# Ledger of designs, part 15: VH-VL binders against Probable Brix domain-containing ribosomal biogenesis protein

Target 1, 157 residues: Probable Brix domain-containing ribosomal biogenesis protein, of Methanosarcina barkeri (q467k0)
Amino acid sequence: MLVTSSRKPSARTRTLCKLLSRFIAGRCMTRGKMGMQELLEFAEGGPLIVIGEYHGNPGELSFYDEAGELLFSLRFTDWYSKELDSYWFSGIEPKLAGQGEIAEAFKVFFHFQRVENDKIDQLPPSSTLIVVGENDIDFMGSGKSLFKLNLRGFKKY
Key: E = the ipSAE of ESMFold2; O = the ipSAE of OpenDDE; V2 = 0.75 times the mean of E and O plus 0.25 times the DockQ between their complexes.

## First folded at step 5 (VH-VL)

Design q26 (from q1, 40 letters changed; framework fv_iratumumab)
Fold by ESMFold2-Fast, scan of step 5:
Structure q26 (fold): chain C 157 residues (1-157), chain A 121 residues (1-121), chain B 107 residues (1-107)
Amino acid sequence: as target 1 above (157 residues)
Amino acid sequence: QVQLQQWGAGLLKPSETLSLTCAVYGGSISSYYWSWIRQPPGKGLEWIGYIYYSGSTNYNPSLKSRVTISVDTSKNQFSLKLNSVTAADTAVYYCARETDYYDFSGYFDYWGQGSLVTVSS
Amino acid sequence: DIQMTQSPTSLSASVGDRVTITCRASQSVSSYLTWYQQKPEKAPKSLIYWASSLQSGVPSRFSGSGSGTDFTLTISSLQPEDFATYYCQQYYDTPYTFGQGTRLEIK
């Protein structure tokens, strides 16, 4: 899975691109001057996530399929835990949990192992997990929040 | 064809400030991350820090209290200042460009010629 | 910080030999690893990026493999211009760190 940004991204947007790609065991590529056709070539037949900006901060995620069709987008503000500063990433794909419209969109988009909400506490301590909630998307490692996307809007195409 | 040319002080005394400048020719400084790397004589490579053309920096924690990297987009240049030098700072200093693809950034595709900085004991 | 350890620290080889250099990270760096070649009094030159991707203009006798913590650089048939010092570098996390180098010398 390829993750990229809008053109001329801020350092914060580039940091989120790298962090998100590491978390989902994907690749992050700086947009540069690439158009959609060129991005799809680098996605190697996989889907694409584009991080958009609002006033110089990361503020939007747009999800594209292998054909370059926009599936859905979400608006957010980003939050980072102090736990992230010393966290060691294992390179293992995360598991996915949650309910609701955004959670269903994520379940269709990602082919990660799914976890029922009532089984989250039974995961091994080394597990990474994406929890799609009503108000945020929580990226967790070793039972702790590492970073979150606080939800501001959702649109399905 | 991108070329990096660097210049600055070569011989310093302990406690002085090291100052080096790197100019980018044949391409724009915009939309790239730019790093400084050093190599003491006969030893390996040590990353000092990077700057994004917008001014955002990240420094090696071992040097963070003494290092400042700055960028001048109008002159297509970026610079390194290292305060309070000691003999341990004697090294060849390189400026370098990180690739413009983020999953390949940290990979240095163009390097300056190197500047030998000697700090007399 | 992520420690990068190369093995061997030096080796002697003859033209035509297959040579292998290894690099080990103290923790997983996924595929965020680059190999450089450095000749005396010259800046390093990039050979391999993203663990296994050959840099444009670099001869096909160079190849990289590995992911996570264990990485290998292979030269399938050593040429006279290949005698140099080789460095691995991780760019998974800052500070970016390099291996100590492997010196490839004429036998």
Scores: ipSAE 0.000, ipTM 0.494, lowest interface PAE 13.8, mean pLDDT 85

Design q27 (framework fv_tislelizumab)
Fold by ESMFold2-Fast, scan of step 5:
Structure q27 (fold): chain C 157 residues (1-157), chain A 122 residues (1-122), chain B 107 residues (1-107)
Amino acid sequence: as target 1 above (157 residues)
Amino acid sequence: QVQLQESGPGLVKPSETLSLTCTVSGGSISSYYVHWIRQPPGKGLEWIGVIYYSGSTNYNPSLKSRVTISKDTSKNQVSLKLSSVTAADTAVYYCARGTDYYDFSGYYFDYWGQGTTVTVSS
Amino acid sequence: DIVMTQSPDSLAVSLGERATINCKSSQSVSSYVAWYQQKPGQPPKLLINWASTRESGVPDRFSGSGYGTDFTLTISSLQAEDVAVYYCQQYYDTPYTFGQGTKLEIK
């Protein structure tokens, strides 16, 4: 899975690109001046996530299928935990928890293994988890929040 | 704890390539970002570049055509090569640690080496 | 490139008095500013990160403030060991850039 940004990204947007790609066991690519067709070539038949900016900060995630069609987008603000300082990424795909329209969109897009909300605390300590909540999307490792996207909007295309 | 130490030739002739080594102890370079920063005599600080724990690099555009940063994880060392040197490259060269890429702690410098003096002269 | 400009270039303050050093960025850098202390013959030492977060082991008399384009380092009660050159640094975007430095001396 390929993660990239809008053109001329800020340092914060580049940071989120690297972090998100590592978390989902994908890869981050510098956008430069690449258009959609060039990005799809680097995605190697996979889907694509583009991180857009809002007033110079990461503020939008746009999710594209293998043909370059926009499926849905999220508006957010980002937050990072100091737990990231000591966290080691295993390179294994995260599990997905949560309910609602965003959770269903993520399930279809990512194909990650689902976990029932009431079973989250029963996961092995080595597990990484994306929890789609009412107000945020929480990216968790070893039972701790590593970073969050505070939800500001959702649009399905 | 974590210590960084620069080493190099001290004197380099104009037009030659400057080669410096940063040796890290008390931690693995695979866990940190390592930056190179220089300070000409009586002047301020100039960021040269960084090598990420992945091995990817990013350089100051003003130096990008002449600079290469690389690492040897087996020796816990980071090297800086600066080609086609002139008197303007005379400076104290520091290696410094950025902790990592989130919360931007990878981009400010919490531990510095003592610095190694490089003079470009015939 | 983001240009960091410090003021004043040099400052003389009496022992026990307040010292204030300013740093201005050519564009908004949010809170992504660090402050360093450098004594003669030594490498810089990190004092403040994230505009206002004091590094572990740094005395309480040092404080940072600011957001966007205007940042300040304050030493509430100057001590003899505080004589040094102070640098601000933005880490909002590459290349990471430093101010020109402020030399702090005892009056």
Scores: ipSAE 0.000, ipTM 0.491, lowest interface PAE 15.6, mean pLDDT 86

Design q28 (framework fv_tislelizumab)
Fold by ESMFold2-Fast, scan of step 5:
Structure q28 (fold): chain C 157 residues (1-157), chain A 119 residues (1-119), chain B 107 residues (1-107)
Amino acid sequence: as target 1 above (157 residues)
Amino acid sequence: QVQLQESGPGLVKPSETLSLTCTVSGGSISSYYVHWIRQPPGKGLEWIGVIYYSGSTNYNPSLKSRVTISKDTSKNQVSLKLSSVTAADTAVYYCARDYYDFSGYFDYWGQGTTVTVSS
Amino acid sequence: DIVMTQSPDSLAVSLGERATINCKSSQSVSSYVAWYQQKPGQPPKLLINWASTRESGVPDRFSGSGYGTDFTLTISSLQAEDVAVYYCQQYYDTPYTFGQGTKLEIK
């Protein structure tokens, strides 16, 4: 899975690109001047996530299928825990928890294993977890929030 | 233009603590992740650890019990302390800058400082 | 820890000929690989990041390729100034790890 940004990304957007790609066991690629067709070539038959900016900060995630068709988008503000600085990623795909239309969209897009909310505490410490809530999406490792996307909107295409 | 320069004693006795300083010019250490990497004579590169903007650190597990990285933003300096040294710690020690935060690859390196652990 | 293994340990190539250096990771690192050039008495110099993106100021005879576990650095037409040790590095996860190095010499 390929993660990239809109053109001329800020440092904060580049940070989110790398964090998100490491978290989902994908890769982050510098956008440069590449168009959709070039990005799809580097995605190697996989889907694509594009991080867009709002007022100079990361503010939108757009999810594209293998053909470059836009499936859905999220508007957000980002938050980062100081736990990130000392967190060591294991390269294992995350589990997915949560209910609702965003959680279902993520399940279809990522194909990650779904975990019921009441079983989160039973996961091994090495597990990473995406928890889709009502107001945010929480990216967790070792039982701690590493970063969050505070939800501002969702659009399905 | 950013420059990094390592300094410290060239000779350290076994069992003592090695102390090195990286002085940064042309930019603030508050704007960079600064890493320490070492290279024993005739061998490859080993990542030691990093200090983040926040002052938080992350160390190679093989060295974690002996390593401390700290910074003094007023002096624009990053320091490395390695305790209980042995001959295996003989190496050229480099400090290096992340290209941008969380990149993990290094665009600017210091020239390196040679440390010999010998009685 | 992710182990990076380079091959060959040393390589002799004639001026103007193609040089190829390989790097394998013990697990998938996606495209999170950088390549460095180190000349005697000097610190390493970044050549390639993101497996295939050439650093500014690096000659176009240098190229990188690969994804997952297998990576390659290619010098299309060896010049005298390219004599050095080359290292791959993964930055997919900490601890960041380097290959053991490949020494490139002129035949």
Scores: ipSAE 0.000, ipTM 0.497, lowest interface PAE 15.7, mean pLDDT 86

Design q3 (from g4 with heavy chain S56K Y101D W108F; framework fv_tislelizumab)
Fold by ESMFold2-Fast, scan of step 5:
Structure q3 (fold): chain C 157 residues (1-157), chain A 121 residues (1-121), chain B 107 residues (1-107)
Amino acid sequence: as target 1 above (157 residues)
Amino acid sequence: QVQLQESGPGLVKPSETLSLTCTVSGGSISSYYVHWIRQPPGKGLEWIGVIYYSGKTNYNPSLKSRVTISKDTSKNQVSLKLSSVTAADTAVYYCARETYDYDFSGYFDYWGQGTTVTVSS
Amino acid sequence: DIVMTQSPDSLAVSLGERATINCKSSQSVSSYVAWYQQKPGQPPKLLINWASTRESGVPDRFSGSGYGTDFTLTISSLQAEDVAVYYCQQYYDTPYTFGQGTKLEIK
């Protein structure tokens, strides 16, 4: 899976691009001046995620299918845990938990293994997990929050 | 221009429930998170809690057992209820927003003027 | 809870001189620090977010810096209108917490 940014991204947006791609076992690509056609070439038949900015900060995730059609977008603000500084990324795909429209959209887009909320505590300690909640999306590793996207909005296309 | 205005009783008796309302004008509460912050006389600021766009809440653990924040989007109002009050709850109470538009995450770009609450018998 | 500690508690600076206010967190908060100015009888006003990003309309003499556990608010040339109490706030984790405040006065 390919993760990239809007053109001329800030350092914070570049940091989130690398972090998100590493977390989902995908690839981060420098946007430069590439349009959608060039991005799809680099996605090699896979879908892509574009991180957009609002006033210099990462603020939007847009999810595109393999044909370059926009499926849905999220508006957010980003938050990072101190646990992230010492975390080792193994390149393993995360599991997905949560309920609601965003969780179902993520399930279809990512195809990650789904975990019921009441079974989260029974996951192996080495597991990574995306928990889609009502007010945030929590990116967890080793039973701890590593970073979160605080939800501001959701739009389905 | 967006404005926030707190209102409620200025005096509350010990053991009663404090009820405050924040009324928003010039914008919709659906476009931002609304927080409650208080300031005891001559002291610093204490964050009470927030209500998110979904209606979910997050409260300061020190107040969690006594506090409820709710909203009525049709009236453009956010309410704070604090039960079992004591003299320690005497403070100026502010509502404040963080906006969906500018990547504001846990800091407050607009504040109400504050409403004074005195807990006294 | 993350504890925010400001220094000094009070500061007197002559007009036109530099004022420096420090804020320390009990653990790393990365860049998730905001600064507020509060004048008597008024609500706090946001000056700086993300440690160093000045809010629109805030004079250039105000600047923020820092990362991790040590943060600074600087007023490069004190004006009479800058007399106020200044608060730092972390928004790295809930509950959000404020420093105890620094009272800035003219010497």
Scores: ipSAE 0.005, ipTM 0.496, lowest interface PAE 14.5, mean pLDDT 85

Design q6 (from q1 with light chain W50Y Y91S T94Y; framework fv_tislelizumab)
Fold by ESMFold2-Fast, scan of step 5:
Parts: structure tokens; sequence; C-alpha cells
Structure q6 (fold): chain C 157 residues (1-157), chain A 121 residues (1-121), chain B 107 residues (1-107)
């Protein structure tokens, strides 16, 4: 899975690109001046996530299929836990939990194992997971929130 | 197995254009970013610029008005041109690869041996 | 423009002793710091990527740590072949920038 940003990204947007790609066991690529066709070449037949900016900060995730068709996007503000400062990423794909339109979109887009909300506490403490809630998407490792995207909007194309 | 090798004139006159070539073997320049870095005698490393898979470029602002990086995918070569050179451009010039795979990007895992360029009349 | 500052500029360490090199950034670079070793007449060699990830083939006596603005390269037991200049580099933002280098010598 390829993650990149809008052209001329801020430092905060670049940080989120690297963090998100590391969490989902994908890779982050510097956007430069590349257009969609060039990005798809480097996605190696996989889908693509593009981090867009809102008022100079990371504020949008756009999800593209293997053909470069925009599937859905979400608007957010980002939050980071101090637990992130010492966290070691294992390169293993996270599990996915949550209900609703965004959770279903994530399920279709990612090849992650699904966990029902009422069974999250039965997972090993060492598990990484993405919890899609009503107001945020929580990226968890070792039983703690590492970073969150506070939801501001969702659009399906 | 990937190797990078710089080539070009060892001596360039002030005000002329420096032209260097980086030849890549064991891998395609279409598969990674290629950077140019230089090192003046007895000093540290200075990043010059990068050419992306797509052929798009980004340059150090201190050199942007004078530098051009280009590539020839059919020859697997990346070129650096630096115009209006002065004695301050005397350095060893390196090309280096950056791979953008699973958060291993942003570092130079393979470097050329370097080519020495002296700017003198 | 992110400035990378290394300390000390040079150090001498006895064979078998621990060597520590520090690198500070003028602003947070998260974990996007790499460390290189350069011997006279040779190109730099990548040792550590992403602050703490050791490159394949690099001896386990080399380790990296840090986050944000403060980074450290440690050689747990100095060997004669470790005599070199060491550079840190940030890849958080363009232009990519290097520290000024730390010259490591045997005492």
Amino acid sequence: as target 1 above (157 residues)
Amino acid sequence: QVQLQESGPGLVKPSETLSLTCTVSGGSISSYYVHWIRQPPGKGLEWIGVIYYSGSTNYNPSLKSRVTISKDTSKNQVSLKLSSVTAADTAVYYCARETDYYDFSGYFDYWGQGTTVTVSS
Amino acid sequence: DIVMTQSPDSLAVSLGERATINCKSSQSVSSYVAWYQQKPGQPPKLLINYASTRESGVPDRFSGSGYGTDFTLTISSLQAEDVAVYYCQQSYDYPYTFGQGTKLEIK
C-alpha cells in the first residue's frame, strides 16, 4: 500500500504520511511533482492513499483504487499521543474494528482482519488495530492510542 | 548488486558549466529516487538535489538557480549540470539512491564512489 | 531550513570502550534521521536509518536512538576499523541536511 501527500506538503503532512504508512505496513513516497499516472506506477498495482492539506495542515485522506479512481475521502484534524515517541513498529498489518459507513469503506479498501467492537478487549495487548468510531479513527498499539484522526467529514464517490 | 558510478571532467574553468553523469547498474533508475550530494575538500556533506521516478526534480534552494538534474532511462543514467561555477564549487560529487519502501525512505543506501571536480583556470 | 548540529566535533576513545556521538536538530524531525560512516577516500556508508534501524550488514555494536530534536549514535565497544567521520542526516524536510560531522579517533 502506497501513501503519499499533496504537492508541496508541510512538515506535519510529511510526518503523518510516514506514520500512517508505517502503521498500515505500507510505504510513504515523496509526492514531488508527480501526477496520478506516475503515482499508480509506483503503487505496483496496489491502491493509493493521498494526504491532502486543509489550511496548511494535514486535513484530508483520499483513497484511490488500482486504476486511480477516487473511492472515498475523509476530512480530519490530527492528534498524537506521547506514547508514539517510544513506539516500535513491527511491520505487521493492524486489525480493523468499528461500524458505520467509514468502517465498511475501510473494510473494502484494506485487507485487514476485522474484529467486532465487543471483542477488542479479547485481543492480545501487543496487537495493533484501527478503531473507526463515530467521531474519530484511533490508531492503537500495545493497548494504547498512538494517534487519532478526529473526523470532520466523509464523502463517498 | 546495485552500483552507481559518477563520471565527468575533473577540471572546470570558472564561469563554465559543470556536467556530470551517474551510471546505474543492477537496478533501474525508474524504480527509485537518485540524489546528488557534494563534499568540498576537508568539509561536510551538502545535498544538491533529487530526481524522482517520474523525472520531476527538487533542488537545494542555495543552488536552485544554477542546477539542473535530468535522466535518460534508456541508458540508465542521471546527469547533473551546474552553471556559472566558481572555486566554491570544488568538491567530490556523489550520486546516491533513496528507496521509498516501508519507511526505509529518506536515506541513501547506495552511493557512487564519487568524482573529484576542481574549479580552476 | 533544518540545521543539524553534532557534538563533539571530534573525540578519542580507547579500543573496547564506548563511543557516543550526539546530533541535534533545530526543529522536530520525528524519527527521520540517518547515520553515515565515512572513511578517507570512500563514500559515506549508511549505518542507521529511521533513528534506530540498523542497516543490514552493520555490526550490532552500532546503535541509534532518539526522537524529535535529540539523537545519539553509540558504538558499544570501539574497534580499530571504526575510525572514521560520522554524519547524521535528516530526511524530514527538503532540503535534506547533514550534521557537520564527528571525527572519531583511537586514544
Scores: ipSAE 0.000, ipTM 0.484, lowest interface PAE 14.5, mean pLDDT 85

## First folded at step 6 (VH-VL; framework fv_azirkitug)

Design b1 (from q16 with heavy chain R50Y; at its last look DockQ between E and O 0.06; V2 from the best seeds 0.00; counts 0 for: pae E 14.1 > 2, placed apart)
Fold by OpenDDE, look of step 6:
Structure b1 (fold): chain C 157 residues (1-157), chain A 124 residues (1-124), chain B 107 residues (1-107)
Amino acid sequence: as target 1 above (157 residues)
Amino acid sequence: EVQLVESGGGLVQPGGSLKLSCAASGFTFSDSAMYWVRQASGKGLEWVAYIRSEANSYATYYADAVKGRFTISRDDSKNMVYLQMNSLKTEDTAVYYCTRETDYYDFSGYFDYWGQGTLVTVSS
Amino acid sequence: ETVVTQSPATLSLSPGERATLSCRASQSIGSYLHWFQQKPGQAPRLLIHYASQSFSRVPARFSGSGSGTDFTLTISSLEPEDFATYFCHQSSDLPYTFGQGTKLEIK
C-alpha cells in the first residue's frame, strides 16, 4: 500500500502521509512530478492513496485501485492527538471497526480484519484500530486516539 | 453560474510587456486552482501557467516556454487572476484563455469552464 | 512529457452518423483523460472528464470510454451542431498536454 500526496505537499500534508502510511503498515512517498503511471509503478502494482490538499492542508483522501482507477474519496479536516508524541507504530495492520458506506469501502480497499463495536474492548492493548464513525474516522493505538479525520464528504465512483 | 472573463490582450512589439486579467465569478474563487492556456491561430491548446493556494501563500507553475518571462498571480479578494507577460516573443502570439481546475484530488483535475479568451499579438 | 495523439486528424461524416474519435497517450494515464469541443472563435467546451464521465449539459449522444493509453469519444448520432474540433487532454502527468485535435467536418 502506497500513500502519496499532492505534487508539492505542505509540511502538514507530509506529516499525515507519514502517519497514515505508518498506521496502515504501508509506504509513504512524496509525489513530486510523478504521474499516475509512475505512482502505480512505485506502488509495485498495489493500490494507491493520494492525499489532496485544501489551502495547503490535507483535505482529501483519494483511493485508487491497481489500475489507477479512482474508487472513492473522502473530504476531511485532520486532528492530531498529543498521544502521537510518544507513540510507536508497530508495523502491524490495523483492525477496522464501524459501519456504513465508508466502512465498507475501507473493508474492500484495505482488507483489514473487521471488528464489531462490542468487541473492540477485547482487542490486545497493542492493537491499532480504524474506527469509522458517522462524522469522523478515528485512528486508534493502545486504546487511545492518535489522529482523526473529521469527515466533510464522501464520494464513491 | 461560473463565469470567467479575460482582458488585457492587444498588439505589442517583441520584447514588450503585457498584463492579462481574468475576472471570475459564480464560484468560490479561493478554492480553485487557476490556469492560463493559450492557443495560436489554427493550432492546439498549450497550458501556460497555473496558480494554486497553499497554507500561507500560492504555488505557481509555468510552461518551459514562458519560464522567467511570465508571472501568474491572483487576488482572491477581487476574484482575479493575472498573467504578467514580459519579454514577449512572436511565438507568444495566441488567444489566451483563463480556466479553472476542478480536482478530484490536487493536480489531477479538469478544466470545466473557460473564458472566451483574449488575443495577444506580438509583432514588429 | 506525456504525449496524447488524436486520430484521425479529420473526420468527415454526415448528420445522423456515428462518430468515433481516438486519443492515445504515450504512456498509461489511467482515467485522467478529458475531452473538449471547440468551435471556431469559441473557447473549448468540456464534454467528458475522466475518460467516461459526462459533464453537465452535455447531450447524451456524447460518451467517452477507455483507460490506460487508449481512449475513445463517441457521438452516437451526429447533429449539425456537433461538427467542430475535438481535443483530448491528459491531467495525469505534468506538464498537462493536449492532443492536436480531430476536426469533425460535414461530408
Scores: ipSAE 0.018, ipTM 0.587, lowest interface PAE 7.7, mean pLDDT 90
Fold by ESMFold2, look of step 6:
Structure b1 (fold): chain C 157 residues (1-157), chain A 124 residues (1-124), chain B 107 residues (1-107)
Amino acid sequence: as target 1 above (157 residues)
Amino acid sequence: EVQLVESGGGLVQPGGSLKLSCAASGFTFSDSAMYWVRQASGKGLEWVAYIRSEANSYATYYADAVKGRFTISRDDSKNMVYLQMNSLKTEDTAVYYCTRETDYYDFSGYFDYWGQGTLVTVSS
Amino acid sequence: ETVVTQSPATLSLSPGERATLSCRASQSIGSYLHWFQQKPGQAPRLLIHYASQSFSRVPARFSGSGSGTDFTLTISSLEPEDFATYFCHQSSDLPYTFGQGTKLEIK
């Protein structure tokens, strides 16, 4: 899985690139002047996520398949917890929870194991978990929110 | 005010090529996604192609009926959108409209402003 | 592909009457349904976006309603300039699609 950004990303966008890539057990890469074909070559046949900026802040994720076709995008504002300062990323895939069209798109894109909302509290506390809510997407580790994307929009292509 | 002006339509034989242009003014063109939509005589509207802004890598999307034959492009320095149409077929005969998506963070493509259109006729 | 289907194909009414135009989507599209007016020889004009929100400088007699799969455009009291073709358009997923139109004719 490859995560990258717009060209000339801000520090905040670089931070999200690193966090997201580590959370999903993927790779973060500096975009530079690369076009889509070059990004796909670096993805080596894997899927691609591109972080877009609005006014110098990360504000969009665009999800591309391995052929470079845009599948869907999310608009958001970001939030980071203090728990990140001491958190250790394991590199294992997260589990996916939540309902709705975003959760379905994530299931198809990531292929993460899905868990029902009423069974979340039965997961080992060391589990990493993406929880798709109505108003946010919560990236959780060790039973704590690490960072969130507060949703502003979702678009299928 | 927002203005979109299409040009480059005309009569062409099947298998031929034509390049349409759209001149934009009255908004920050480089932040907008741009579209081509067509309408055959007496028929409904059909989306043709879509090109995103530089911030979204100028990504392009095409209706199935035109994939491989049409190419959308833009020149942000001139506020222009183009549609290169190759291997034209009689079913491509239509008025072609240039339109835009609203604000880059207002996450929707609902075509708030349209040009007057340019007629493309593909006939032998 | 999400198909949007309009009914009726033609609606014949007199000025002052109430017009009701229908649009149905083949899949749920939430509120991502927009209405356009088109007069002969003119480009389409946006009237209603997001199912029910009036666009800039649209007369108050135009209103939209619905969500999911069933949508309605209502013109409360027809004016002579309202006799035109009306299209609905979905922006929930690509390809973006339009209905075939409802032609509103003077009786």
Scores: ipSAE 0.000, ipTM 0.491, lowest interface PAE 14.1, mean pLDDT 85
ESMFold2 (binder alone), look of step 6: mean pLDDT 87; pTM 0.836

